# Designs tried in a protein design chat: VH-VL binders against Myosin phosphatase Rho-interacting protein (MPRIP). Part 26

Target 1, 108 residues: Myosin phosphatase Rho-interacting protein (MPRIP), of Homo sapiens (Human) (q6wcq1r43to150)
Amino acid sequence: KPIYGGWLLLAPDGTDFDNPVHRSRKWQRRFFILYEHGLLRYALDEMPTTLPQGTINMNQCTDVVDGEGRTGQKFSLCILTPEKEHFIRAETKEIVSGWLEMLMVYPR
Short names: E, the ipSAE of ESMFold2; O, the ipSAE of OpenDDE; V2, 0.75 times the mean of E and O plus 0.25 times the DockQ between their complexes.

## First folded at step 16 (VH-VL)

Design w5 (from q1 with light chain L96I; framework fv_ofatumumab; at its last look DockQ between E and O 0.94; V2 from the best seeds 0.84)
Fold by ESMFold2, look of step 16:
Structure w5 (fold): chain C 108 residues (1-108), chain A 120 residues (1-120), chain B 107 residues (1-107)
Amino acid sequence: as target 1 above (108 residues)
Amino acid sequence: EVQLVESGGGLVQPGRSLRLSCAASGFTFSSYAMHWVRQAPGKGLEWVSTISYSGKETYYADSVKGRFTISRDNAKKSLYLQMNSLRAEDTALYYCAKDYPYDEGYFDSWGQGTTVTVSS
Amino acid sequence: EIVLTQSPATLSLSPGERATLSCRASQSVWKYLAWYQQKPGQAPRLLIYDASNRATGIPARFSGSGSGTDFTLTISSLEPEDFAVYYCQQYDYWPITFGQGTRLEIK
């Protein structure tokens, strides 16, 4: 049922990149699991039984775009949903590119 | 049992260099962000530097940027701080500190510290 | 950078009394605030993380509260071993910063 997974950095809840001071907020390292039905969940470790810290419903996603202009961070993506913008980033280009391929199937 | 053992401190003249080491054991070193924190004699705690688990991201206090370099060797389970162009105000006890649960930014284990004294 | 201002600078109390230590951030750090205890000649010890969660092995008399800019560490009934310096630390923003400390001393 999981189709993709890996460690990513997540911008903390309430981060507003239009506020310049938020650009220096510390990103949170979380293990993300993408499920075939479109649930993207993240937790403090890679164990599937760990209670998630949160989820992103990719079925509600309207776009996944490059995040560097907004965040000032290399290898970052912005996941747009009606309720919230989510910002993730990876430590390498290879990792973020793999995630973009997996996540780009959802926007419509 | 988490153990962090710092070494490499000493007495040096201003403008010289020193390299600190921290030997880690009792946890999976390569999964954790690691930190250096210092404390000048009779003073409070000052964060110095952080390195991500992979070593690819580094962060520095403004007081040390351009002079200090944090690094790690995950195969050797070792953390390093290269300190160049040392100044009297760098005199402090330098602690190695471990993040928890991996990269949150607070420190659940600390070494005993190694003393750096910069004087002429 | 986020400045953490601790008050009072020194708190003189007796065993059995309640200690209340304050930490104020110059900007909101949400819940991302930790408290440490440090005794002379020792490394700091983590007491509280995420504003209110006790670290493993920390006695229940220690509690943390607050969010945003105003945080409090409370020691409900002081034991002799609690006389030490206490630091708050934020980890919401780079650079990571500590408060200047509150010295809790025996009266």
Scores: ipSAE 0.707, ipTM 0.909, lowest interface PAE 1.0, mean pLDDT 93
Fold by OpenDDE, look of step 16:
Structure w5 (fold): chain C 108 residues (1-108), chain A 120 residues (1-120), chain B 107 residues (1-107)
Amino acid sequence: as target 1 above (108 residues)
Amino acid sequence: EVQLVESGGGLVQPGRSLRLSCAASGFTFSSYAMHWVRQAPGKGLEWVSTISYSGKETYYADSVKGRFTISRDNAKKSLYLQMNSLRAEDTALYYCAKDYPYDEGYFDSWGQGTTVTVSS
Amino acid sequence: EIVLTQSPATLSLSPGERATLSCRASQSVWKYLAWYQQKPGQAPRLLIYDASNRATGIPARFSGSGSGTDFTLTISSLEPEDFAVYYCQQYDYWPITFGQGTRLEIK
């Protein structure tokens, strides 16, 4: 069951924010859905028939932190998992605050 | 059918201003990022500006930063380009372009263009 | 900015021949590369996106390949209507940039 969702911007795979060149990479607009069982899915759009491009298992998340220091982008978050770091951002402070509230309950 | 119709081009002197418009139809305008791309006479394509679907984010080529402003009215299905402090090198055919599939940064639909000529 | 260099500048071929157009990026753009066709007096037309996906309505004779810094547009067997200018465009980095174009002309 989906419990939260909306459009966010996702840093492309392979983005290394320690590399200044990568700071100009275009973030990708994706539709994110957080499910009750702890999976965070994103796809090109909100249609149920659209295949997900990726899934973040929030049950494995070790931390959710502000991403501005790392990315230089306002209203960004870093989702830390054992596998990798995921960088997402919103167009407004209100939107990212809502996501932070929904995601911050998962880190163990 | 997707339609994009540019207007507002003309002949102006350097330092003057001009406002381009693009009327969109045939798709859900508010769902897509929109772009301006220009082409100087006999030259290649040059990206000018992008505006996100919501209008909250805008991007500009360095050549036009501080002089051009992109905006949109989703209710009117219209895209705009306010061009100030025009220079001779801004002379070009200006295309309105639709993003594909939503906000990726490439363009599946283009208008016919509107010509801007900056000359003293 | 990322500079896209297309080669050759001009390609002269005959109908029925195979055309190979190159686009090289100054740094990796992964798969975020598009190709366009432009005929005189017309707006560009999207041919390929994400390096290798044909846009809707594009004939099968058009194909794109490559990743990172080296990309290729191939026209397996040229038709008379294929003679035009072709541009590559990257959308991995701001600013969005185009190649300078390859003119495919009839020999």
Scores: ipSAE 0.912, ipTM 0.961, lowest interface PAE 0.5, mean pLDDT 97
ESMFold2 (binder alone), look of step 16: mean pLDDT 93; pTM 0.954

Design w6 (from q1, 30 letters changed; framework fv_adalimumab_6cr1; at its last look DockQ between E and O 0.94; V2 from the best seeds 0.85)
Fold by ESMFold2, look of step 16:
Order: structure tokens, then C-alpha cells, then sequence
Structure w6 (fold): chain C 108 residues (1-108), chain A 120 residues (1-120), chain B 107 residues (1-107)
């Protein structure tokens, strides 16, 4: 069921960019897989047997927006859900644009 | 077997430059962030610099930023540290260190170190 | 910058003793803490990462605990080969920072 995948940088759990101290937190390199049914999973590597570090239910997503204003990082996105904000970034504009296209179909 | 072998250390005068090299083997070098960590004689460990797996992102300790440049050549399995404008306080053993599992910020394999002495 | 403060700076203990070393971060670093062992004249060796996960090949007498700002490395039964300096290191924030070290000796 995977429909998209790749390496991204994820802001650590509990990061609040309204707290300026958190802007120096080390982003985490994770392999993301988007599944057709809307599960976005990330793990330490691309192997199917690797236990995921976490998941994002894109079916609960309320918006996917440019993240640079919040994060201070180019090529970043903010994935908004009712309970949590998730921040990802890529090394290039091409990579982040591909992810935005795949993710933007989900917001409710 | 993971191996990291540093070279290029030596005695230099203040204000001069050195380039350190680290030859890597036994792992897929291009998948890992790499680090330089130094230790002044009889002192504790100090992180110096990090480079991402692709080489596109680099980070430096404040004490070396603007003077040191980390780089890598993934085709040659090699990590480098160009050290300019050296000062007495840069005297240390310099270790090449491998990230684990890929880019977390801690170091599972270390080289033997190469000594840099900055003195007249 | 995150200051990492280790206690004690040094200690002496007998073979078989339980040894505890503490590490305190100046701000919460969640669980993003590693412990290293360094023997004289040698490079450091990773013992523990993610505060409590034992690195492969490390003896089970070593354990780590804590989260947030307070962390502990425990050696359940000190052995002669455990004579070394131990360092904690946080990896939640740039710059990466180490504690000042704890020297462990056999008395």
C-alpha cells in the first residue's frame, strides 16, 4: 500500500517553535512512508522490519502549510492535526515540493 | 569491521593551517553523518563539527566557526577538517567519529585520533 | 548552549560495588543522552544511547536511566576493567555538548 517515500528531517517530538530556545534543536533524519489509506509513518531506516518511530494520521490533518516562517528553515512544511503540529524539512526544494503535492490532498 | 583512521596532525605555529583527514572503511560511509571531536591533553571531550551524510549541512562549535571547515568525499570514503588560523587552545587529539544509526548526534565508532600541537 | 554537569568528578570504589554517576542538563533534553567510557590512551567507547539503551557488546552490568534533565549511569558490580573516565553527552540541541567527565578508580 505505500504510495510515496523518502528521507526527511523531522523536528523532535515536543518542539514548539514559539519557544525560541527550540530553534536550535537538532532535527532528526527519518525515512517517511505514505500509505494509500492516509497513514504517514517514519522510522530510522527504510527497511519494512524497522519499528516506526511514529506515525501521523493524514486523515485527521487540517492543513499542510509552508514551514519557513515557523521553523526558520527553508524547504520545511508544517502538518497540522487537532492534537499536534508536525514539522518536516527536506534538503532541496524539489523534494519538499514533491511531498507537499502528495500530502496536500488530505486536509479536512 | 568499522575503521576510522585520522591523519594530518602535527606541530604548527599559531596562525598556521593544517588539514586533517579521516579514512573510513567497513561501513557505507555515504549513509552516515560524521563528526570531529577533540580532547585537549588531560581534559574532557569537546565536539568540534558535524557534516551530514550528503555534505550539504555543516555545524560548528562556536570556538572554531569561521576558522575550521568540515568536508567529505563520499567517493573516497574520506572526511576532512581544514583548520585555519590555529591557536594554542586548538591543541588537542582530534577524533573522527561515526554517527549511529545514521544521523542522531551520538558516536558509535571513533578513530585512534591525531595530535595537533599549536606552539611556537 | 546546554551545560552538562556530571557528579561526582571522581570516585574510588571496591570491586563488586555498585557505582552511580549522575549527569544533569541545564534544560530538558528529553531522552537524547549518550554515555561513553574512555580508558587512558584510548578513544571513547559508546555505552548507552537514548538515556537507557545499551549499545551492542556492552556488559549488562551497565545501565542508564533518566529523562528530561536528570540522568544516571549505573555499574551494578564494579569490575577492574571498568576503571575509566565516563562522559555524558546530549544530542538534542546544537551545539552537541559533553559533561566534564567522571573518573572511576579501584581502591
Amino acid sequence: as target 1 above (108 residues)
Amino acid sequence: EVQLVESGGGLVQPGRSLRLSCAASGFTFSSYAMHWVRQAPGKGLEWVSTISYSGKETYYADSVEGRFTISRDNAKNSLYLQMNSLRAEDTAVYYCAKDYPYDEGYFDSWGQGTLVTVSS
Amino acid sequence: DIQMTQSPSSLSASVGDRVTITCRASQSIWKYLAWYQQKPGKAPKLLIYAASTLQSGVPSRFSGSGSGTDFTLTISSLQPEDVATYYCQQYDYWPLTFGQGTKVEIK
Scores: ipSAE 0.729, ipTM 0.914, lowest interface PAE 0.9, mean pLDDT 93
Fold by OpenDDE, look of step 16:
Structure w6 (fold): chain C 108 residues (1-108), chain A 120 residues (1-120), chain B 107 residues (1-107)
Amino acid sequence: as target 1 above (108 residues)
Amino acid sequence: EVQLVESGGGLVQPGRSLRLSCAASGFTFSSYAMHWVRQAPGKGLEWVSTISYSGKETYYADSVEGRFTISRDNAKNSLYLQMNSLRAEDTAVYYCAKDYPYDEGYFDSWGQGTLVTVSS
Amino acid sequence: DIQMTQSPSSLSASVGDRVTITCRASQSIWKYLAWYQQKPGKAPKLLIYAASTLQSGVPSRFSGSGSGTDFTLTISSLQPEDVATYYCQQYDYWPLTFGQGTKVEIK
């Protein structure tokens, strides 16, 4: 079952923040849902019928860190998985803090 | 049916200010990013500014940065463009445009446009 | 900024002809590309988004293809009502940028 959710901004796949050009890439507004079993799903909207565009397995997450140093974007997080890094951000400190609290329990 | 109606255009002298408005209807205004796009007479389209659904994030073209301010009133289903320090090169038809599907950066609906002419 | 270059700048074709317009991005924008149609004295109209997805209500004779840097808008059978200027627009990077436009006329 879903345990947490809301709108966030997601860095597009392939974004390399070490490349200055990519710092101008537009982040994508997506609806994120964290499920009790540790999957973090994101989709174009909150509708149950909307197919997810991606899923992050938080059970495989190795770390969740502040993303501002990497991305230059405030209220951002970096979710580290063995496969790749996922960069998300919120519009406010309060929102990102809530997500950090929910996600920081997963890293092993 | 989605409707966007721009207003506020007119003739102004360089250095003056003008405020454009866009009245939106037919959709949940507060759910979508909104944009201003302009078109100089006989020229192509130029993106001017974007404001997120919440109004918390704004983006501007370099040509208008520091002079123009985009804002919105979600309670009034209204989009605004405050244009200060106007220049001759700002002369254009200004369109308000609705994002699709929410905040992607392309536009599924456009107003009829309002003409802004900056001339001495 | 991402530069969008359309080709050709203008073309004239006969009714029923296959028309192809290309748009090249100065760097990869994946598939974050939209196409618009603008008729004289009118606001633009969205035709294609995500490089190849046809907007609802747009005739099936319109199609889009491409990814990365090279994109194509195709009108399989040009109709009189298709006389317009067409624009590509990328939405992968800020600032959002348009191609310079392609004017399509009928002989």
Scores: ipSAE 0.914, ipTM 0.964, lowest interface PAE 0.5, mean pLDDT 97
ESMFold2 (binder alone), look of step 16: mean pLDDT 94; pTM 0.952

